# VH-VL binders against Ras and Rab interactor 2 (RIN2), part 6

Target 1, 92 residues: Ras and Rab interactor 2 (RIN2), of Homo sapiens (Human) (q8wyp3r787to878)
Amino acid sequence: FQNYLRVAFQEVNSGCTGKTLLVRPYITTEDVCQICAEKFKVGDPEEYSLFLFVDETWQQLAEDTYPQKIKAELHSRPQPHIFHFVYKRIKN

## First folded at step 18 (VH-VL)

Design u4 (from r2 with heavy chain T30Y)
Fold by ESMFold2, fold request of step 26:
Structure u4 (fold): chain C 92 residues (1-92), chain A 122 residues (1-122), chain B 108 residues (1-108)
Amino acid sequence: as target 1 above (92 residues)
Amino acid sequence: QVQLVQSGSELKKPGASVKVSCKASGYTFYDYYMNWVRQAPGQGLEWMGWINTYYGNPTYAQGFTGRFVFSLDTSVSTASLQISSLKAEDTAVYYCARSRFYPGSGSYFDYWGQGTTVTVSS
Amino acid sequence: SYVLTQPPSVSVAPGKTARITCGGNNIGRKHVHWYQQKPGQAPVLVIYYDSDRPSGIPERFSGSNSGNTATLTISGVEAGDEADYYCQVWDSSSDHVVFGGGTKLTVL
């Protein structure tokens, strides 16, 4: 099965840009990071991770998590929570 | 102020039933799952499962699919645990604890009820 | 199915550093949360997402997580830190919460 995942890329010295990734529904955060490293052409992928921005807070997603499942959970409530998946530097 | 207030301790005989309530206040009730955690005397914490406070569907951990029933009364922001056909082995402290409704990002329990001691003895 | 292991007890002198470990297969790929439980009381969250402190938890509590081991570190240990400590993860493969067996911290 194929799904879409919107991911923003955030880098020091540049604005935030985004891409919609075509991913499988059970993709792990680790695998999303690999795709992002290639699509956003980063040279030091080990310094980046996927983050969730939700309710005005940031949290780094652990490698053994599933962004598509998290997205479905966040959409499951009548009061929408604004959220974004962001590929960015861990120390930034 | 977030608060989870549980019903008082219970002394029961084998074969009876008990209902432990957990009343939530200070937050949007359906934005958090309600979890139940058991702690038998001298033992550690054991997750029993949770109830989705918006849809009302429970999820039970392995070993808790039989005599244990989670329920809600959303009109008073209350979750309940009912244990039927009580056994001596059900003697424990039972805690309610909340977690965010998106557990996939790493579920954790930021607020706990004070605990309800259920004692099953002849 | 996913198992977290903790030592049953740790003893530390006042003012020294306590380290409480939580072992699990590839636990560094998960987020680890830690709870303190004093006798007769409910657990209290002291670390979440491996290393974050909730408001009101002193800076001497810290956490780390890599490989197969997560560690709760309490520096400058005080008598009031004497408690049971539990690690906990969310196991995404089973959709289950898993607790470690608990570690009794004794301040001697």
Scores: ipSAE 0.643, ipTM 0.912, lowest interface PAE 1.5, mean pLDDT 92
Fold by ESMFold2, look of step 18:
Structure u4 (fold): chain C 92 residues (1-92), chain A 122 residues (1-122), chain B 108 residues (1-108)
Amino acid sequence: as target 1 above (92 residues)
Amino acid sequence: QVQLVQSGSELKKPGASVKVSCKASGYTFYDYYMNWVRQAPGQGLEWMGWINTYYGNPTYAQGFTGRFVFSLDTSVSTASLQISSLKAEDTAVYYCARSRFYPGSGSYFDYWGQGTTVTVSS
Amino acid sequence: SYVLTQPPSVSVAPGKTARITCGGNNIGRKHVHWYQQKPGQAPVLVIYYDSDRPSGIPERFSGSNSGNTATLTISGVEAGDEADYYCQVWDSSSDHVVFGGGTKLTVL
């Protein structure tokens, strides 16, 4: 199945810019990170990861998680739950 | 203050049933799944499954799809575990523990009930 | 069906560093959480997301996760750290929680 995933790219000094990715429903976080490294043209992809910002906290997503499933879980409630997927540097 | 308070210990005979309750307070009940974890005497922790506190649908771990039933009373923020046709091997401490309703990002248990000892003996 | 393996016990002298391992196939691709359980008590979360500490857990507790091994490290071990320690993951493929078998930490 084809699907869409909004990912923000967090840069030093500039906050976030974003892209909407066309991805398979079962894409892993590891694969999303690989796509993001190419799309955002990072030179040091080992220093980046996909994060979830939700409940005013950051969570680094493990490589074998499924961002589309996480998105579906967060959308499973009628009240909007504010969250962002963010490709950013680990430990900054 | 987040708190999970479980019902008191139970002594039962084989073939009976038992209901363990877990009353939640200090947070929005439906924002967290309720999990059940078993610990037999001298043994480790064993996940039994969870219940979605908004929709009420349970998920059972392999091996717990028979005599074990999770239920809710959302009006009093309470989750329950019922065990029917009790066997001696059901003797254990049963814990409730909460996890966020979006488990795919990291399912961990930040708050636990105090545990309920169920003893099954003749 | 995902399996986590822990040593049954670890002994450490007071003031030294304890390292408790949690083995699993490609566990470095998962988040690992750690619980401390003292006799007669419920488990307490001490590390989540591999290396994060909940409020109230001292900095002596730290964690790492890569390859096939996650490690809970307790530096400056005190008698009060004597407990059973469990690692835990969420297995995305099965939608199941998995615990390790537990490690008894003794302080001698």
Scores: ipSAE 0.656, ipTM 0.913, lowest interface PAE 1.5, mean pLDDT 92
Fold by OpenDDE, last read:
Structure u4 (fold): chain C 92 residues (1-92), chain A 122 residues (1-122), chain B 108 residues (1-108)
Amino acid sequence: as target 1 above (92 residues)
Amino acid sequence: QVQLVQSGSELKKPGASVKVSCKASGYTFYDYYMNWVRQAPGQGLEWMGWINTYYGNPTYAQGFTGRFVFSLDTSVSTASLQISSLKAEDTAVYYCARSRFYPGSGSYFDYWGQGTTVTVSS
Amino acid sequence: SYVLTQPPSVSVAPGKTARITCGGNNIGRKHVHWYQQKPGQAPVLVIYYDSDRPSGIPERFSGSNSGNTATLTISGVEAGDEADYYCQVWDSSSDHVVFGGGTKLTVL
């Protein structure tokens, strides 16, 4: 797996900003969220999570998943799949 | 519509081999992994493993190595399970089920075959 | 290996609410999926990613997951809901799919 992960930060009623994170191959979603909280200067990280947008569907990633593994899997198919990792607020 | 159609029931003697097939239709075959699940009579569901339908590499669950072989015939969108050196305890219903090709996001099975009953008796 | 624990059986009267639990160490850090299996039939997905319902599944079916317990809730239970229910997760540490032992729901 690569050591780079592209993550977009999405705020309510605002645009998205993206950052490329330098992460280890088997970093967990939980750890990625911590990095995002710091990089995007989020004051209430407990209200945020990492989401996967793929095939026009949203999915909140569980804390114990591996975003780099998911990225590699999504790149493994002959047909391209457009996807994004998005750090955003969890809706209550 | 998505369909997984499995081969018919099998009656085998101990020591024999059996091959169960699962033909997929209604979707792009290589965009989903194919999983195998065993269910012994009166028992629960047991995941046996999956096969990458594009590359053909299988992953076997613990306890399902050696006598169990996953294979593909991509030309007809078919996955197969072969069990060799059959034992009485292999008597069960075997299901194929599809899951997303990115299991790292948390795999689930949205479509199942109808199941294939394999009976092993002397 | 990761283990999911379900009660062997749950009984409920028609019209009442059934709750089927699925226990696992820090299961709230995972996504839980649920399947319904009626006698002589293949399993059917009824809940995925803790609380999402596939199309065709009644709103009576709902799910939740936190801490060490996931729960499948069936409100307004009908006779047709009598079946075995299985919880399922993907374990990242082993890259294995894990099923619970299953719960037999009896409608009295």
Scores: ipSAE 0.868, ipTM 0.955, lowest interface PAE 0.5, mean pLDDT 95
Fold by OpenDDE, last read:
Structure u4 (fold): chain C 92 residues (1-92), chain A 122 residues (1-122), chain B 108 residues (1-108)
Amino acid sequence: as target 1 above (92 residues)
Amino acid sequence: QVQLVQSGSELKKPGASVKVSCKASGYTFYDYYMNWVRQAPGQGLEWMGWINTYYGNPTYAQGFTGRFVFSLDTSVSTASLQISSLKAEDTAVYYCARSRFYPGSGSYFDYWGQGTTVTVSS
Amino acid sequence: SYVLTQPPSVSVAPGKTARITCGGNNIGRKHVHWYQQKPGQAPVLVIYYDSDRPSGIPERFSGSNSGNTATLTISGVEAGDEADYYCQVWDSSSDHVVFGGGTKLTVL
C-alpha cells in the first residue's frame, strides 16, 4: 500500500465514493487535490480541499503537506488510528 | 489534565553537561511527539527538534546537532534533553512541548512545559 | 531555510483592535499557528491551523492566512493581552518547525 493513497470523495446529498490513487511518496496535498479533481470530475476544484479525519477530528490539509507521509506516520504507531483522507468542499 | 512538568533550574560551568527532563501526564505518551524549544534571554522561540516517543528516534534542527541529545524513559513518560560541553550562549530557558505524531500535517504545540532555566556562567 | 517575519512591536489602545502580521513566502500554502507569551511564562497556543481557536481562548482572538501574510487579530484589546506573540509553521522542505521573531503587543 506504500504507493497507494485511499481518498474518499464527499458530496452533499450524494454520499461518498472512494478511490485508490497511485501516488509517489512525496506527493503534495496540492497535487493530490489535482488528481482528485480529475478523477472525480470536479468542476470547481478551487472550492475543494483534502481533509484528514483522524481520531474523530477533521483537519484541512495545507497545500504543501504530504498525505503519504501522514499515512506512513499514522501506520507507524503501536495502536491503530482510524483515519480517512476526504476530498470535499471547503466550508465558508 | 494534560501536564508537562520539567526539572528545576540549572547553574553550570562552561564545559559541563546538563540534563533537562520533561515528565508527561494526562495523556498517552507515545501518541504525541515531544519537542524542545530554546529561548535565550530577551530572544524569541527557537525550535530545537523533536523525538518520536514510541521509537525513540530524534530529529534535530539545524544548529542543534552534536552537543544536544534527546532521549526517553518511556516507563515514566519522560523525555530528556542533554547538553554537553556547555557554552555561555547555551544560557536560556528550555521548553518541552508536545505535538501530533504526524508532523507532515503541519504540527503545532498545544501543551508546554513550564520551562527550565539553564545558566552557564564561569 | 524558511523565514517568518513579524513586526517587532505593535501598540494599541484598550478596546481597539490589534493586528499582528506574520510574513512568509507563500505562507498561505501553509498552516500558521500563534502563541501568546507573557513575561516569565511558557507560551500558550491561541490560534492553530490559521483560524481555529483552542478551548479557553476568547473569541476576541482570530486568525487569517493568505498569500504571503498571516494575521492574528485581537479585537477589544484588554490590558491582559499585553504579551509577546509568535507565529509558527512547519516547513515541508526541511521538515523543520519555524517560529517568527515575535511581536511585542503593548496596550497603551
Scores: ipSAE 0.816, ipTM 0.946, lowest interface PAE 0.6, mean pLDDT 95
Fold by ESMFold2, fold request of step 26:
Structure u4 (fold): chain C 92 residues (1-92), chain A 122 residues (1-122), chain B 108 residues (1-108)
Amino acid sequence: as target 1 above (92 residues)
Amino acid sequence: QVQLVQSGSELKKPGASVKVSCKASGYTFYDYYMNWVRQAPGQGLEWMGWINTYYGNPTYAQGFTGRFVFSLDTSVSTASLQISSLKAEDTAVYYCARSRFYPGSGSYFDYWGQGTTVTVSS
Amino acid sequence: SYVLTQPPSVSVAPGKTARITCGGNNIGRKHVHWYQQKPGQAPVLVIYYDSDRPSGIPERFSGSNSGNTATLTISGVEAGDEADYYCQVWDSSSDHVVFGGGTKLTVL
């Protein structure tokens, strides 16, 4: 069984680009980061992580979280919350 | 201004029941789960579970399946904890606390009620 | 279920730095949140997502999380910092919130 996860890639001073990933429903954030490093061809993958942008705030997702579950939770309210999964550099 | 205001202290006999209420204000009620946290005298914090404020379905932590019932009255933005067949070991302070409705991102409690003391004695 | 371990107490002199630890298996793969509780009061969030401060929490409160240990650091401790401190995680495997046992901070 295949599922889809839209991930934006953000680089410093670059336009935002996105890819729709084919993933299993139980994929972890750690595994998504591995796929993103390959798909977006980053040279220093340890400097990147998956972030959630929601309610005008950024949250680095912990490795043991499940993006597909988070997506389902965010869709569970009648008023849509705008959110994005973004693969970008860790700020620190 | 977010506020969670709980009902007053209760003194009960074993075998009775009690209902603790938590009235929310200053935010969109269904955008946050309501959590219940117990603290027995001299003890730490213990998560009892939460209720989904949109669907009304509760989740209970282990050890809280049975005599503990979470409920909502969305017309007055109020969550309630009912404890039936009270035992002496139910003596504690009970807190309500809110968390965002997407716990998979890492659930935390930014606002707490003031606490309600329930005392169960013969 | 997932377990968080805290020392039962920590003592620190006024003006010095307090470090309160929260141990858990691979806790660095989770986000850790910290609460301050003074006697007779509700807990107050002081750190969330390992190192973020809510509005109104002074910069002398900071947090870190790696490996098997998360740490709450309070620099320049004051008598008003005397409280119980709890760490907390969300455990994705069980869909449960987990609290540490709490640490009493004494300023003396």
Scores: ipSAE 0.616, ipTM 0.909, lowest interface PAE 1.6, mean pLDDT 92

Design u4 (from r2 with heavy chain T30Y)
Fold by OpenDDE, last read:
Structure u4 (fold): chain C 92 residues (1-92), chain A 122 residues (1-122), chain B 108 residues (1-108)
Amino acid sequence: as target 1 above (92 residues)
Amino acid sequence: QVQLVQSGSELKKPGASVKVSCKASGYTFYDYYMNWVRQAPGQGLEWMGWINTYYGNPTYAQGFTGRFVFSLDTSVSTASLQISSLKAEDTAVYYCARSRFYPGSGSYFDYWGQGTTVTVSS
Amino acid sequence: SYVLTQPPSVSVAPGKTARITCGGNNIGRKHVHWYQQKPGQAPVLVIYYDSDRPSGIPERFSGSNSGNTATLTISGVEAGDEADYYCQVWDSSSDHVVFGGGTKLTVL
C-alpha cells in the first residue's frame, strides 16, 4: 500500500480539483470522506461520498470500504487501468 | 448481450472430483471479476469467493478452502470451479456471478450463470 | 461473523405493497444489493447500492437502507413477483460477501 491517496473534488458546474492525501493503508472510506470534507471545505458532507471511476464506470464506495486496498488491487493489474477517486455529491 | 453459460449437471460419488465451467460472453472478460456462489437444496445463497480475471488469483471465502479451486482459461473467457474429495454436503447448485468491481469495494453481482447442479450421492 | 436477517416469508395481495427487510448491524454503513430468485432460476439483480435499479427492472421495485435495516419495497405487486429475495452486502470485518437468508414472497 502507498501512503498517499489522490482524490479529486468534483463540484457542480466547476472543474475538478485534486488533493493528495496521506493516509494509512487501513483507512476507511468514511475517514477519507471526513478528510475530504475538511480539505475541500465542504459544508454539507452528509451529501457527499467517495466514488471510484474506472474503465468508464462509477462506483460509490460504502463507508466501511478501504480505498487503499482498492487502489492496491487496481495497481496489481499488469495492464494499467486509469482510475480516479472522486469526492462528489451523492445523487438525489 | 452479457451471458454466463455454465456446464451441465453433474452426478458424482463421494470422494470424486468435479469441475464446473462458466463461459462468459458479450463483454470483456478481464474487466470484471468472477464470483462463485453455492446454493444447497432448499437453502439460501452462499458466497464461495472470487477470482481476479486478469491475473487468475483466487480468493476463497471461509469454509471454501482446500477442496475448492478457482481457475481461468482466459483464451476462451471461461472461469472454472473444481471441487475435489466431494462430500454429500457439496450437493448444491453452483453459480458463477459477475461483479464489475472488486468485491471488497462493496460490489454487486449483475449477471449470473444459469447454475450447475452438482449431486453427490453414493 | 456478520449476519443479515430476513423474514423467512412475506405474503401480499396483488396490487398491494410488499416490504422485505434485511437486518444487520450498522447495515446503513454498507451498500445493500437485492436479488430475486424464482424457482429453478438463477438470481437476478433487482436493486443495487441500496436504491439503484438496473435497467429492465420495473419502477415498482425500490430500496432503502439506514441504521440497522435495509428494505426492498415492491409496490403494485404482481403474480410474477412471487419469488425468493436475498439481500447482500460486503462485510469489511470478515472480508466476506454476505447474503441474507432469503425471503419467500407469496402473492395471495
Scores: ipSAE 0.497, ipTM 0.899, lowest interface PAE 1.0, mean pLDDT 94
Fold by ESMFold2, last read:
Structure u4 (fold): chain C 92 residues (1-92), chain A 122 residues (1-122), chain B 108 residues (1-108)
Amino acid sequence: as target 1 above (92 residues)
Amino acid sequence: QVQLVQSGSELKKPGASVKVSCKASGYTFYDYYMNWVRQAPGQGLEWMGWINTYYGNPTYAQGFTGRFVFSLDTSVSTASLQISSLKAEDTAVYYCARSRFYPGSGSYFDYWGQGTTVTVSS
Amino acid sequence: SYVLTQPPSVSVAPGKTARITCGGNNIGRKHVHWYQQKPGQAPVLVIYYDSDRPSGIPERFSGSNSGNTATLTISGVEAGDEADYYCQVWDSSSDHVVFGGGTKLTVL
């Protein structure tokens, strides 16, 4: 469970498919996107990015951010925050 | 109705201390860090650091690790900035500003206090 | 330490488009946020995450970020847009917030 990152893959045809990635604590968003492109078999990774869904909003994560750090920050409060990391096309 | 209301302006002599307060309302206080931003007369914005409003641990930007102390009174949703051994160069407007508690996604300041002018003059 | 560079001033005729730049090494790999500050007032967030507008900010404010340059664009500039504009990033490598030096927009 340690050093795992759950990532959903959003497709127009199949809804959301999810995978749990084994990652290093300091993996960057850019590197997560590379892994996702391979795991989800996307043909043009430049059309995709990693997004955070939290507080009922979407945010594209910048390439030099650290998803594991973001996850730890989101767990740092007593009130649970529901969030998802989603690999999807940059255009809605 | 998110509001950050700061204490009034202060006129101080060199060597004195000042405490600027920032009272938050209209949101869950521990879900946002409180940041302090300095603006000297005619100058730009300078980030001084932030305080984690749940755990109370501060982080200070370089140059603010000495005479500057951030603190909280969570019972009244208030963050404070104390400046000790005041110098003339501490004359500035001091702003509080909130940022979400997960700064790793890209920290930004959606609401600001009105600013508190601290004037240090002999 | 990470540095953001802004031109100190920009002048634009009413009704034209203002473009205010924010330079930084690989800034396109970061998120850029923009603030408007009128004299004697606190800053106001006008763009966050490069291109998103908070509620109440008109659509004529837009932003972009790629390579080494982020840009705040204000179309149909009005006299009420005269202000100082600051770009800002959070630098993940230093865990610091960084502001640009500010740009004074003059509408002539």
Scores: ipSAE 0.613, ipTM 0.904, lowest interface PAE 1.5, mean pLDDT 92
Fold by ESMFold2, last read:
Structure u4 (fold): chain C 92 residues (1-92), chain A 122 residues (1-122), chain B 108 residues (1-108)
Amino acid sequence: as target 1 above (92 residues)
Amino acid sequence: QVQLVQSGSELKKPGASVKVSCKASGYTFYDYYMNWVRQAPGQGLEWMGWINTYYGNPTYAQGFTGRFVFSLDTSVSTASLQISSLKAEDTAVYYCARSRFYPGSGSYFDYWGQGTTVTVSS
Amino acid sequence: SYVLTQPPSVSVAPGKTARITCGGNNIGRKHVHWYQQKPGQAPVLVIYYDSDRPSGIPERFSGSNSGNTATLTISGVEAGDEADYYCQVWDSSSDHVVFGGGTKLTVL
């Protein structure tokens, strides 16, 4: 039911900041990145993307994916998988 | 060590049925969907669909409904493909392949079974 | 349904660089995965998420994906690289897997 997405922002030399975004259930990764660029006030948004951190690995999310759907999939197993959505630079 | 071991190749007559098994080991079985991929002689790879290994519900790709049935035996970490009313055009190699249970992040197949050749001839 | 297009074949001299393309409408908005299949064998994942290599795949294998084209690049090709290569995506809109038609790599 909840239309919220928690996103951490990883900054150079400042650590991580988190925000909870109010989003539509069918929001795309591309749209989330646009919101994050505005909310976190990045000057070079083309160098950032939304990443999924799960099972100690990083995955850049493709623009035509749906983070809320991914979140629901990750909650569908009895053994919890700890995961984070992180807005960070593509090359770091 | 992750391993997917398929049952042996089969020679069948038209109208018969076949069941191809895929036994998984070396990982938590319900953390990965099991996929089936067909490859006819001299042809490319064709995704047939998958089965959710926790809930047991299958999803079939377009064109693979009716005669193709995916099933599980989770007590022995085994997925199966049954093909009924076999036709000559069902002659192919059938692969099982695993993908993570959260396909929305981009599904890919990191481990494959060795393949099972099903030959349908008179 | 989403379609991936690959050239049927690519020929490269030993020691040179092979480039195998995978075309699709806005494929750069998707992740592309690549498989190598040698005769009589199962496919093996060689690149996933456009450019990542699984453990055991040589650094000679690399990938890129932008616009309407993804490319598998094999530098310093060897005779042992002769195989069929398939690209693959997950189509989020239809919840299905799509394979390209395959490319036969021949080393001269």
Scores: ipSAE 0.625, ipTM 0.908, lowest interface PAE 1.5, mean pLDDT 92
Fold by ESMFold2, last read:
Structure u4 (fold): chain C 92 residues (1-92), chain A 122 residues (1-122), chain B 108 residues (1-108)
Amino acid sequence: as target 1 above (92 residues)
Amino acid sequence: QVQLVQSGSELKKPGASVKVSCKASGYTFYDYYMNWVRQAPGQGLEWMGWINTYYGNPTYAQGFTGRFVFSLDTSVSTASLQISSLKAEDTAVYYCARSRFYPGSGSYFDYWGQGTTVTVSS
Amino acid sequence: SYVLTQPPSVSVAPGKTARITCGGNNIGRKHVHWYQQKPGQAPVLVIYYDSDRPSGIPERFSGSNSGNTATLTISGVEAGDEADYYCQVWDSSSDHVVFGGGTKLTVL
């Protein structure tokens, strides 16, 4: 049942914190970013995005993706893949 | 060293059947979906669908739900495309291409087979 | 159902910059991938996730994506860049891969 999403918040002055969000199964990345902006009280939400860290690589998630679906896909293989969803500043 | 090696080109008559194979090496086979892409002479790339290499369930794009069958032999890391009741319009180059097993993050094809030309003629 | 539109051809002189566009409704909300295909050869990934370059692809290949347009940019164009170029997205609403129609890049 995919009601929860663990998201780390990465910020230079605060270190890293994490929260477990209560979300519906098909919440979009765009909507997760809005929740994170409110929960972590960021003043400039347009400078942040949700990233996936998997297999020692980073990728910015596109706005119309579904983090819960990605999580389910990553769990669908017997070899564990370590991954994290991270709300952090866009380096662009 | 990732490789996708396809079977040789085929010359067929209308009504026959063909099976194109794609043998994968250099990576964990079930960590990538296998995709099939068609390119008719002088035309663009057309996604035909994919097969989940762990569960073996195929997904077919619209227009490919009839005479086209994807299959696997995981013991030899091989995906296959079978086309039945061949028509002249099936004349094309057929490519296999891999994509990661978590397509929700934005599926793309980092490695392609060399292509197999299927010619359906009189 | 999601559609990508590319110009059928682009001509550029050697040493100049080619820009190949890929149009789609809200394509900036998606990741765009680009492939180069030379005659008689399989496609080769040249850009993924809008702007990332696979190992072995020269730095003169770059990409951008915003609004309704993604762009593949090839600076310092060489004769060896003459090829067909395809954009591609994953459409998360349909779980389908979508290719653009392709753009033939002619050098001179």
Scores: ipSAE 0.640, ipTM 0.909, lowest interface PAE 1.4, mean pLDDT 92

